VH-VL binders against Uncharacterized protein 5. Designs and how they scored, part 5

Target 1, 153 residues: Uncharacterized protein 5, of Haliotis asinina (Donkey's ear abalone) (Ass's ear abalone) (p86728)
Amino acid sequence: SNLQCKIAGGGELIPIRTPEYRAWVPLGEVGLNVSDSKVLIFAARSCFGAHILLQNNAEDFKNAVYEIVIGGMKNTRSGIRQCVGCKFDEWVKDKALNCRFFNYFWISWCGDEVWVGHGYRPPHNRILRYKYENQPVINAASVRSESDTYWAL

## First folded at step 1 (VH-VL)

Design v1 (framework fv_livmoniplimab)
Fold by ESMFold2-Fast, scan of step 1:
Structure v1 (fold): chain C 153 residues (1-153), chain A 120 residues (1-120), chain B 107 residues (1-107)
Amino acid sequence: as target 1 above (153 residues)
Amino acid sequence: QVQLVQPGAEVRKPGASVKVSCKASGYTFTSYYIDWVRQAPGQGLEWMGRINPSGGSTKYAQKFQGRVTMTADTSTSTVYVELSSLRSEDTAVYYCARDYGDYEGYFDYWGQGTLVTVSS
Amino acid sequence: DIQMTQSPSSLSASVGDRVTITCQASQGISSYLAWYQQKPGQAPKILIYAASTLQSGVPSRFSGSGSGTSFTLTISSLEPEDAATYYCQQYNSYPLTFGQGTKVEIK
């Protein structure tokens, strides 16, 4: 279960801002190490397009990665893919983000599937799940956004 | 089959405006962005900007801000680029290209291009 | 703006030759680099994205490598249909920018 897997960062969330950037902000460089974790819980305030990259290697943004997009396509869809900018392997219609308020989300890579949900109580309010055949070991994570985004990670 | 269809050519005089169309078919029009890239004769590729057909959000290269407008008509699955205050150096082939994901910047399908000639 | 510089500007090679084209970014772009092939009178066609991922349907003789600021496109065994101009493109940050192109001719 997700509740049996280690959650990254503990109880206090780290504030981060990503203006409209295409470059990734590695979470390890802002004090959040996910290498022994299987669950990430975070909050974001954004009009659209909050991206989380789960990585085997912190220096590699192309191989052995999962990109989770929250509120993509102008806050109309959320999805999962095994490469940056590819077509989603799984997606849902989802107005996930809010310009004025923080919303909570969780991502789990505990077990043989990647799960994504709303809120701070995994596995409650799951919106996405996908089983990847060659799931890489996740040792790092990075964030970026399509619009000015405030994070608590 | 995914297709982006553009007219072959447009001719304008200096100081005029030109509006080039790009008609999409074979996919869900509002699921992908469309970018515009131009190429002057014998020269390289130059990115002009992009539009999200879902909602009409645009981003333009600074060089073209104030002269370029991109629009989308979801009822006809058509994207437009309009360039004003034309000069001879705007003579180029104008391509529309499908932006593969949400706000990613590589292009998996291209229109065949519209040759815009600006001459007096 | 990130400037992309390709080398060489042109080359002539024989069928069966290994051809390498390099692309240098003026600042770090991680692996956010695509390669395109353009034949005279035609629109560009994508070959590679994410620096090394081959687009579906592109022959395996094409490969890409590199990260950060230095990138290479390799054609392992040149075919007659490979005569074209090749462009690199960064998509790490706006505005999107292309290299000046490398013309590959068959001798």
Scores: ipSAE 0.012, ipTM 0.534, lowest interface PAE 8.6, mean pLDDT 86

Design v10 (from v3 with heavy chain Q99G G100D W101I E102V L103Y L104E D105G A106W I109P; framework fv_livmoniplimab)
Fold by ESMFold2-Fast, scan of step 1:
Structure v10 (fold): chain C 153 residues (1-153), chain A 120 residues (1-120), chain B 107 residues (1-107)
Amino acid sequence: as target 1 above (153 residues)
Amino acid sequence: QVQLVQPGAEVRKPGASVKVSCKASGYTFTDYYMHWVRQAPGQGLEWMGRINPNSGGTKYAQKFQGRVTMTADTSTSTVYVELSSLRSEDTAVYYCARGDIVYEGWFDPWGQGTLVTVSS
Amino acid sequence: DIQMTQSPSSLSASVGDRVTITCQASQDISNYLNWYQQKPGQAPKILIYDASNLETGVPSRFSGSGSGTSFTLTISSLEPEDAATYYCQQYDNLPYTFGQGTKVEIK
């Protein structure tokens, strides 16, 4: 067997808050190290625009491997892109987020592709999938948002 | 109610291009991926690629990269596959097949197929 | 690319026989495997999805099993209308790939 799909954390969820379009919050800085992980399960409460950055280097926001947007364009679309703010490489209609309640999501980069889904039971409720040829190693992740967002990571 | 309708046959000369259509009905066209799979006479099935009609996003098998283009026309609920620089080995039945956007990897339903013949 | 290999390439059996077709993946694909039936002159039809789930309208004599790299399709009691070519297909990774097919003929 050559695949290992370790879930990040594996304990108590870490609460964080990101205000509208502020600097990226590195998950390593708030106590969640993803460097040996291949799956992230999290919850978000937000009206729209929860962004997750998968990075080769925690200090480098310029060479992002993926930017994953949940509930972008005023909570109408979710998508994957290989650069911050570029056109999506893949996207789907998705009213993913809720202003009043936390919704769960998972992201998997196990193997040669990234998958995104709703809920807390990967690979159930998959909504997006993208393969990056010669994908760089993902060692870090960061979050930010388009609106005031509460996370449990 | 769900139907995928394809023309029966197309004939082309080597070096030409062919554009095969697949008209969808009975569901919301932009809620599903559409895949293209071909089958040469007496041979197995070969996945060519797929399109997301909602975004226009495409993924092609590397073997066809540079020769294949997939497009969707939402006004007519029709997807197309265009293959250029045709050779005799491109003679095959070309199927469109619907894939769920969440579980895109199972194909249901399939169109009846278009036989593309590339003759000398 | 993930290579899918079926065994046997063809078989001939009698009505009422139990038929087993195997499919091997070149790497672990979990349960992301489908089985299709193709009758002469027709488009393929899905029989089994996610390795073991029977599609609606498919006779209960068809069943699928397996996970990881080794999968089987079983027809518990072969009927004349089951003469067809059967294909396994992985959807764990792009490009999606099919086995070479197993042709089932009636004696």
Scores: ipSAE 0.000, ipTM 0.498, lowest interface PAE 16.7, mean pLDDT 86

Design v11 (framework fv_livmoniplimab)
Fold by ESMFold2-Fast, scan of step 1:
Structure v11 (fold): chain C 153 residues (1-153), chain A 123 residues (1-123), chain B 107 residues (1-107)
Amino acid sequence: as target 1 above (153 residues)
Amino acid sequence: QVQLVQPGAEVRKPGASVKVSCKASGYTFTDYYMHWVRQAPGQGLEWMGRINPNSGGTKYAQKFQGRVTMTADTSTSTVYVELSSLRSEDTAVYYCARAYDYDWGSYDAFDIWGQGTLVTVSS
Amino acid sequence: DIQMTQSPSSLSASVGDRVTITCQASQGISSYLAWYQQKPGQAPKILIYAASTLQSGVPSRFSGSGSGTSFTLTISSLEPEDAATYYCQQYNEWPYTFGQGTKVEIK
């Protein structure tokens, strides 16, 4: 429609650390509400494996709308899947992360597709796109990582 | 042991729809993606799309978007491709083919193929 | 879309000959390339995946090489049963795309 796509993150960056463990950190619990947003902009410093979960239900970490993995497979791939632990529905070769520097990323669900890209300027530097027919509403987001990761969200 | 079984032939008139089945056996159905590839008579191979039988997630080639639908029935280990608004150019053998993703698509090559279904679109 | 171009489009060779088929991708695809053999009236059969890994059960006379944009399928000593059309396929990104095929005929 005519709705403006609201951005979460990318302004006053909220620092979060996810050490090497599997627990999700809900963004709502650290003060970042994505329920009114269609775009998330963030930065991550990590050797590999930065995971972003886009959720219909904030309490459901398994049946997410999307899990987006940045720098998976030891920082060689980034991809999109429709549930945690499922096979990836789309992926690309991408050495996205850096152990020593923050790199910036954006995720957009503004249209009828989910898009992922490098940098601060959606839709520039898009690396992934995927369409989920009859996509559930995205009301929450969470992060976790495979290695010690610093986030600015 | 591993088999993908398809019907031999289907005939439709222009403007109709066709739904082609592919029944899997001999492996864990939800461990492999199922792809659909067609081949017009005397022509090469054309990828149409794929389905993840575990999630129902689909990915279609752009030229078929809007007129192709892929579905999976885990209770019968069967995948389907439905193509609507058929034209004579849709006359082809339609193959299902499986691929093991290993999460990141490292083994997305098609190791087992169905024998194909010849779909003929004619008057 | 990534375009896959094979050369030659067809060839005729004798039993015992070394046959080489090339495949060129319009963009880098790393090693995400497979080779298939298709005999008339049959479904394609996989020969090679990951550019150079021979599928279990495929004769050792078949080999693959290459990475990035340039790939080669080699049949070291052609046998009568190798008469077929050979296709390369990239699976690096959607949509998956195939080469136009190379028809191998035996004299």
Scores: ipSAE 0.039, ipTM 0.541, lowest interface PAE 4.1, mean pLDDT 87

Design v2 (framework fv_livmoniplimab)
Fold by ESMFold2-Fast, scan of step 1:
Structure v2 (fold): chain C 153 residues (1-153), chain A 121 residues (1-121), chain B 107 residues (1-107)
Amino acid sequence: as target 1 above (153 residues)
Amino acid sequence: QVQLVQPGAEVRKPGASVKVSCKASGYTFTDYYMHWVRQAPGQGLEWMGRINPNSGGTKYAQKFQGRVTMTADTSTSTVYVELSSLRSEDTAVYYCARDEYSSGWYYFDYWGQGTLVTVSS
Amino acid sequence: DIQMTQSPSSLSASVGDRVTITCQASQGISSYLAWYQQKPGQAPKILIYAASTLQSGVPSRFSGSGSGTSFTLTISSLEPEDAATYYCQQYNSYPLTFGQGTKVEIK
């Protein structure tokens, strides 16, 4: 693979569930520490709206580095924004999620740029790229969703 | 109707531990963080920590690190706070409080009635 | 830790009076501030969150204002049932912290 940066986790995916617009679930609290990693590979089963927060500080959900939305706007687009709930800085038309089946995704923050793609083989099937030239260090990640979502992280 | 039910009182000797319960009803237990806040007699409110019942993840105030453990039992919709190595200064009313987290912030929309923990010989 | 300081620590007022309580944060907390009412022998009850948003079911005589480091809770016309201790709480960052409380007594 072309990515040389460390992938989070050990290959044993951790199952979690997030209901509609409830608490951010910090990944560190479910046993997945991303502070020494630059790539996250995960699966989600959801009708729409799987959100991943990349954070400088695990306790700060307000001033996140990035909020990445997979299958937002009723599963019609995916996007990247530099604040929670703001207008997307980058987005693409994308029917990313499925109500009945898990789909795989990857996120890379290797270097000063964030990439998002489909599948479990980064950097293949990249759908989004955003450059943040003075990007804060990403030490934590959290997940939340717009609809009842099952994750494997 | 949301309810958080706690026992009225617990009495312990110095050096013992106490485990206080908070039984939730009227909502989906795993959808809300639960916090513990204590209040010594005649004093103000002090945040101890929180638990996410969905993940089991906890966050404790530094003052209580090493002495506090928070747990959740999803089969009974009950959260617990256990405090060890009790001192007379731990005499307080212990409240559980539900986090309204749909906005991503931690303020408390419902509180239990409190459990008075008395530490005396 | 963010320190929350309330003033006054206590006050006595008559039914119908306008009462103002202030809360100061030791550092900026934007609008991430809640106000609670606690009556003797009872658990605290939320009145206001996000500095100025009234919780459903709370009487309209209660209002909140402020942002950053300076906040106020106002009771426009004091009622007998408003005798209580009022607490502000910041939820901008961990650890969550409360003011020391303001006791409101009716003359």
Scores: ipSAE 0.006, ipTM 0.549, lowest interface PAE 11.7, mean pLDDT 87

Design v3 (framework fv_livmoniplimab)
Fold by ESMFold2-Fast, scan of step 1:
Parts: structure tokens; C-alpha cells; sequence
Structure v3 (fold): chain C 153 residues (1-153), chain A 120 residues (1-120), chain B 107 residues (1-107)
């Protein structure tokens, strides 16, 4: 239903910076609560390696539901994994990011699959789809990056 | 060189408040979490909480909730921990510690610590 | 909260001895455990992160092992400079928690 596929935030994007591979930045701490949401739309300006963590518990970074990597392996691949730093469960060739300007992305966990796409109009331009058997409830999200990354979330 | 500089000592009376500073240098201040860990004389390490200097977001250990406040001043690259309603049991060395390279994991750089003494 | 328990609470050993310190977690923390060394009057220093990774600049005689709920710090050949208190710390979940410490003395 429409209620189940609610987009996070009020349409205005929150600026965040992650300078390099450091601690996760919880989105709840910068004013974006995803607990009632099933879709996240965001923009990133980065040379490579924008990471989004979907979590059951905002304080649990180890047993996260998904880590989604946009422009990993020096901006050559994007992928989904059920553990931080593991082999991708699904991936695609994707030069997703740009050092000089923002590109838009969306992530959907509406239903029993996680979907990832380019742009700001889900479900258009989907690049990844993964089904997690017995998927935990996603109540929180965090971001991190491999290179200096500017976000609009 | 990365440094976290703290004052050596603070003395307060029971019932007072203390505000301990930790001045960071040698790195981008807003890019790392800062944690506060205390150690009573002859005792072990106790995590108090942490602050994200970029957002001002804080997480505190339940034991200190309502008595502790952590703040960050981006203009001076300084974090603070303020503890109110001081008791003799609060006598301890208070360390600031930077969270390192990976996911909310290692404390890679520590301040030298501030000895807070609570006495009459 | 995750409880961390170390054993022994203290030990005395001779230079050249193999020293083993154990850390137990009250629940599964995978490999999300750090080890710190603290000398008297000093701040703690990171030795090992992610249960088994040696921090840069730390002597190779230090090693860590274990996963789940049981972890070990080993000093393969004790040196005089290793007299210190050693702490394990979990970072699987907030609040972060430390073991009570193990004091290593040279006899």
C-alpha cells in the first residue's frame, strides 16, 4: 500500500558530508527519521564509494539488514550485501558517482525486496534488486563513504 | 600530528558541576566521533557517551542520563563533557577519545585525561 | 548492555614468558572487539582491533584471537615494557563496554 511505501523526509534535502572511510553517520542524528518510511531519495557528489546502511536498530552497525554501496571499487560497481564489507550478494557495473556534481539515487525496501535505482523517481531506472529471506524490519539508516562525499538526503 | 589536549586537573565540591574540555588538532574536527571515557582511581574504564561534532548528536550511557551533557564548538575544535550534581564517586580521570578509521570501533587517539577531584 | 568479563584479574610473569588474557562477552559480538594497553599514569593505547588485527606500530609479539563470545590476547614473549593493565572492549552495540582489566606484572 501507499502507506507502506512512504518516502523518507519532507522533500527538502538535508546536506551532510562524509570525508572518507570513518564512522557511520546515523541519519536520525541529522534530522532524517526513516522508521516509518520504505523509500529513501538522495543525492551524492563523490568520486567513489558512497555507502548506505539499512538497520533494524539504529545503534547496531554489525548486524545491519543491508549495506548498499554506490560507486564502489573506484566508481566501477554498485552492490548490495547483507553484511558490512562482505562480498556483494548482488552487484552491477555502474559508474554511478561524479566528483564534480550531484547524482540522484533512490532506495526502496517496500515489500520483501530491496531495490536501488538512479534518479529521483522510484521505481524508474532501477539498477539493483535483492530479496532477503525473512528480512528484518528496517527502522534506521546511516551513511559512510570511501572518499570525500557530499550528500543531500 | 593528531592531538587531543585536555587540562590536567579540576577540583569541585559535592553538588557542583564540572565542564571538561578536549581540544582537537591535526585533523578535520567534524569528521570523527568523539567519546568520553572515565576511570576512577584504581578502577577500570567506563564509557560515558559520544558526540558527533558535525551534527551535535549525542548518545549517553544510561547511568549518566540526566546528569551529563556533551557539546562541541566547531570554531575552536573543542568538545566538552559537563557532569552535574557531583558526588565523591565521580572522582576520576576523564578521557576524550577519537573514534578511528572504521565503523564506530576503535579509539585510536586519546587525550591525556583530566583528573576531576570531588572533595569538600 | 553487553557485559565483558576478563580473566585473570591480575598475573605475574617473567620476561620471555607467554602470557594469555581471556575476555568473555555476555552475548555474541562476532569479531567486534578491541584490546587496549594502559600503563600507570597514561591514557590507554589501542593494540588490536576487530579481534585479531594488529594496530600499526604495535610489536608483533602481541596477537588476538577469538570470535563470538570468547576472545584471547596473547603476548608471545613478555618484555619488561609490557607491564600494564589490558582491557577488552566490545563495539558490537551501544553502549560500548569494557572488561574490568587484567594487570600484568613482571616478577
Amino acid sequence: as target 1 above (153 residues)
Amino acid sequence: QVQLVQPGAEVRKPGASVKVSCKASGYTFTDYYMHWVRQAPGQGLEWMGRINPNSGGTKYAQKFQGRVTMTADTSTSTVYVELSSLRSEDTAVYYCARQGWELLDAFDIWGQGTLVTVSS
Amino acid sequence: DIQMTQSPSSLSASVGDRVTITCQASQDISNYLNWYQQKPGQAPKILIYDASNLETGVPSRFSGSGSGTSFTLTISSLEPEDAATYYCQQYDNLPYTFGQGTKVEIK
Scores: ipSAE 0.007, ipTM 0.550, lowest interface PAE 11.8, mean pLDDT 86

Design v4 (framework fv_livmoniplimab)
Fold by ESMFold2-Fast, scan of step 1:
Structure v4 (fold): chain C 153 residues (1-153), chain A 121 residues (1-121), chain B 107 residues (1-107)
Amino acid sequence: as target 1 above (153 residues)
Amino acid sequence: QVQLVQPGAEVRKPGASVKVSCKASGYTFTDYYMHWVRQAPGQGLEWMGRINPNSGGTKYAQKFQGRVTMTADTSTSTVYVELSSLRSEDTAVYYCARDFYYDSSGYSDYWGQGTLVTVSS
Amino acid sequence: DIQMTQSPSSLSASVGDRVTITCQASQDISNYLNWYQQKPGQAPKILIYDASNLETGVPSRFSGSGSGTSFTLTISSLEPEDAATYYCQQYDNLPYTFGQGTKVEIK
């Protein structure tokens, strides 16, 4: 259940832009602290390739807990992996993103599973689920993208 | 030189379990997914599932869910498939196959020689 | 699950013949299709990936085409060593599924 898990943020959506293939943007540096949260709800407008990094340490982009890719492979697949740029541990065929309109997504790491879905009502419209035995504590998150992407986080 | 080495044969009685090994060499073991595919005598290929040796994460075909377990031992660069509650219909050659990294999609570029598992009294 | 159907199930042809094998998916798989060759007593070997790309070391007489739900493997001039069973395989969605195979025999 996601009912007892804290959603990140203060109720206001924070606008962020990531240009194509630039450095990770730590969410803590733009005012969104996920260290006491278990659920992230966000929106993205992008042609393809919106990446979310869930980290144990905010300064470590190499040894992340998860990299979640929304609309990868030119907006044909979404997936979860336990290392940056590795093969997906879990993936699904998914035309998730839109060049012209914002689409909502949610990510939950409440419990010992990570779940990803469409929309803003977890656990509805879940598309991905992956279990990580003894999952490291997630204290930080960062975003980047493969194409010019606008976020509301 | 990439090699995937499997034992030639295993024999089990109905109701037993079998654990088939696949020892990898010639590459970084944790960089590639490993698939398990079986083939009953005179029949086609059947995908059983795959494992990520780096994380231990697995995906199984629904038909085998509840009877199959895939594991990886990084210290010996060996993957395993264990199948329980064996029936005569489980008699097949069991292949391990390395997944060529193609951003989660891909093909199996190297295959083990296969292990013939015979389930018979 | 995505079902893969090959035709024919078997064929017999002469050295030098042009051989075409077809594979049909029960739903759109774009170009996420591989072709494997299996000789008796051996493990399968990749021939073609992403519907049309020849794997390194595979003879140029092999080619693949198609997208969506209909795919073909062509051997432009059959050689004796091509006697084998050929399998198509989709990797668009889990579980990965194979066609039933097409056995190619040399007469």
Scores: ipSAE 0.006, ipTM 0.520, lowest interface PAE 10.1, mean pLDDT 86

Design v5 (framework fv_livmoniplimab)
Fold by ESMFold2-Fast, scan of step 1:
Structure v5 (fold): chain C 153 residues (1-153), chain A 127 residues (1-127), chain B 107 residues (1-107)
Amino acid sequence: as target 1 above (153 residues)
Amino acid sequence: QVQLVQPGAEVRKPGASVKVSCKASGYTFTDYYMHWVRQAPGQGLEWMGRINPNSGGTKYAQKFQGRVTMTADTSTSTVYVELSSLRSEDTAVYYCARGSYDFWSGYYDYYYGMDVWGQGTLVTVSS
Amino acid sequence: DIQMTQSPSSLSASVGDRVTITCQASQDISNYLNWYQQKPGQAPKILIYDASNLETGVPSRFSGSGSGTSFTLTISSLEPEDAATYYCQQYDNLPYTFGQGTKVEIK
């Protein structure tokens, strides 16, 4: 399909920190509403394990559409799964994160697929692509991490 | 049916300018980028640039920067490429080609490919 | 600019043969590569987009593969109408660039 895709946010990045394995932080609660958006661009500084949850409902973490893991397994792989903590549906070897520097990433749920890439220019440097048959509408997103992580969202 | 219609030929003298038209029909004109690609006799394809007909925004290959201008007229669903200071090396077939619309706020130049092409205009620069 | 190099420059093959054309980018372009077919006196026609996706209406004997810097177009069983010049094209970065073309002749 030839559809228009909107990027979440307004150009100003929102700083947030997620300590090791705490509760999900809903992006709506920190001023970023993704309900009208199809693309999220963000940066993360982390040794490993930056998790992004794409949700049908912001109040319902169990009805997640996707969990996207950047730099999982101690910063050795990134992947997409349809449930929290399940086996990846798609994954790639990827030393995505850095303890000392912010790296940029983008996630797109425009069209019939979810795509993930490095950098701030989707669809350049795509690393993951997954198609969910009859994908639920994505109205919310949340973040958490396996290690102390600084985000710019 | 989706069509891009170009004139068959144009002849110019060295140093002149040429403006080639491409008239679109059968689709929403402002939903697709328009690219210009040329091909010298017996040579390969060379991308010149593209225009977003909705915004008028353009991107040109550096080789043509300063000599090329692309414009779009939404009232006639027509795009144009104008090339100035013509040299014999500019003798080529000039194609317009439709590409997918850029959906990421004009910051990102994304398309899957050029799916519909005009028949081409042979521009001859001689004597 | 990203340089695209195709090999071979030309080939001659028989109907029913498997034909392979290679395209190499001077830098990593991920999967942002298209393949086009051009017959003499005609405009190019897109065959493959995004490295491996077959365009609507293109016969299934055409396939694309590769990512990063190395890409391949395969015709699994050559037909007479496949005599043409084939071009790869990257769209990872401006300016968009084409390979020099591979001419496929049937004999």
Scores: ipSAE 0.000, ipTM 0.490, lowest interface PAE 17.8, mean pLDDT 85

Design v6 (framework fv_livmoniplimab)
Fold by ESMFold2-Fast, scan of step 1:
Structure v6 (fold): chain C 153 residues (1-153), chain A 119 residues (1-119), chain B 107 residues (1-107)
Amino acid sequence: as target 1 above (153 residues)
Amino acid sequence: QVQLVQPGAEVRKPGASVKVSCKASGYTFTSYYIDWVRQAPGQGLEWMGRINPSGGSTKYAQKFQGRVTMTADTSTSTVYVELSSLRSEDTAVYYCARSYEWDYAMDYWGQGTLVTVSS
Amino acid sequence: DIQMTQSPSSLSASVGDRVTITCQASQGISSYLAWYQQKPGQAPKILIYAASTLQSGVPSRFSGSGSGTSFTLTISSLEPEDAATYYCQQYYSYPWTFGQGTKVEIK
């Protein structure tokens, strides 16, 4: 706790559903502002493919700062990339999601790199880490999914 | 088991458009990207772009930007590449190939469609 | 764009020979390199991905090595069926680019 990083939201989880591979759901439009935050803690219940977009501009979904994919490739991999549809800069074999139960995850962009982990106690159980040179400021976040996904954000 | 099936040939006049199909079978269509690669007679391989059949997102090589459109029909497991404003230098075999989202190497290829542009 | 240069452009070798093909990238591509084999009139077939990982079903006489800017495909003991053109391809940065190809002929 020597590093002072603000967690998004007020600790109240907001329920959201993304029924399939659809348009991005901006978190600002559902009441979660990340502009002054450096950590996002959330839960997801999904068979596969939970996508989180960290954005400099809330209206730019293609040239994001990061796209984090949890349980991609049919729930076999999780990874980080610097734009939608680009190569993954970091990925790990990870059966992260569950069709029947919510699993918790955290994303931190505190400092000069992005970290992703399991659970709700950052920085514990980190699975991914990537450093983006001259990282743009993250002012917004959005979610979408490859399968019917229930979120608590 | 994994198959990508393309028509054998297409003939077009200069200035026309051509739309080439690629029908996938033997795997979950929406779990993999499809890349399009062309090869002019006696020449090497040239990447045109890729499509994610889940959601339809595309990435095109700058050389083809504005002339190429890639689409996917999930109900028939078919991907298309459409190239407009055809020139004689567009005469080539056009291949579709399946790629991994995570490492992007192309592991299965269609047999190719020979597109001939002549007047 | 990243330029991929192969050497040699062509070679002739005898059955049983060790064959080495080199691929050079104009900038660092880490290990995001694949090797393909193409026989006349056929589509390319993947041999190696991630610079050194052998595709399932590909004979063990094929191997890949290298990282960064310099890569090698080796056929440890050439077979008659290996007569083909071999291509390297980077998938590090869009657009994906291929080498010009190396034609391997059997004496």
Scores: ipSAE 0.015, ipTM 0.545, lowest interface PAE 6.8, mean pLDDT 87

Design v7 (from v2 with heavy chain D99V E100D S102Y S103G G104S W105G Y106E, light chain G28D S30Y N92D L96Y; framework fv_livmoniplimab)
Fold by ESMFold2-Fast, scan of step 1:
Structure v7 (fold): chain C 153 residues (1-153), chain A 121 residues (1-121), chain B 107 residues (1-107)
Amino acid sequence: as target 1 above (153 residues)
Amino acid sequence: QVQLVQPGAEVRKPGASVKVSCKASGYTFTDYYMHWVRQAPGQGLEWMGRINPNSGGTKYAQKFQGRVTMTADTSTSTVYVELSSLRSEDTAVYYCARVDYYGSGEYFDYWGQGTLVTVSS
Amino acid sequence: DIQMTQSPSSLSASVGDRVTITCQASQDIYSYLAWYQQKPGQAPKILIYAASTLQSGVPSRFSGSGSGTSFTLTISSLEPEDAATYYCQQYDSYPYTFGQGTKVEIK
């Protein structure tokens, strides 16, 4: 069967932009509340380095539950880590992003694992999964990027 | 050409530990996860766990938790599985197997030839 | 853990026969299922992944089908070289688990 958990955002995608190395943009501040959700579907147009932070506390950008990097290392890999900017706990070779076109991605924390995939049909095209023993509740999410990035969230 | 090379056999006494190697060649070692699967003589396949050679991150099957350790040496493109407190039931062929996460997901595309570990007194 | 059950445990068939092996998962695994062939004294070899995608270089007489909890491997016309044990494997969740295997013998 398909994932049956609530998707963030009520079906309408919100456009935002993150310039190179800007501060985290909390999704709650741009109108997207993830606290009731277990799945995020989004699109990004970027040359490289789209970062999504899954947080227990919306005000804490250092002690995240997960940092998910799409198209990191100059658009050569995507990965999951339990700390901002540290070594990946899980990663895959992945030329995920495109400078000229939006690509779709999904992130799910519906079960006891976090999953990441390409496209807009979770759980299809899953590329990453990771289990955090005694995972904190995910109440907030934020985005930033290494290069000028346009999002539809 | 992708190759995963393992030693042919290891013999240990009950209570000892064994460390089995798997030397990879023909691809970028840190781009692919490596899993360990064992098979007792005449029996089926049993997943033990996996390592990400790039991060050192591991996941083990619960039945081996506390007895198994997986490591990777990037300078020699070699992964290891170490199993401690050996019993006769641990007699099996131990395979390393490569997983490609790109595109189609987490299946085993290449296997080592296996190492027969015999545990006997 | 997800349990994988294969049927039959063994079979004997003639060259040219159509052979079908089934695999049941104890819970929904979507299409995260692979089939492997193992010949005596050798490591397993991948045949099919994502339930129905044939691995490059594998003969077209092999096919896979199914999704969710029920899966089949079919050999449309058995060849002598197909004598082997066949395993299904789920890669939906850790720990990865295998079926018990189906031994295919030629008569």
Scores: ipSAE 0.007, ipTM 0.575, lowest interface PAE 12.1, mean pLDDT 87

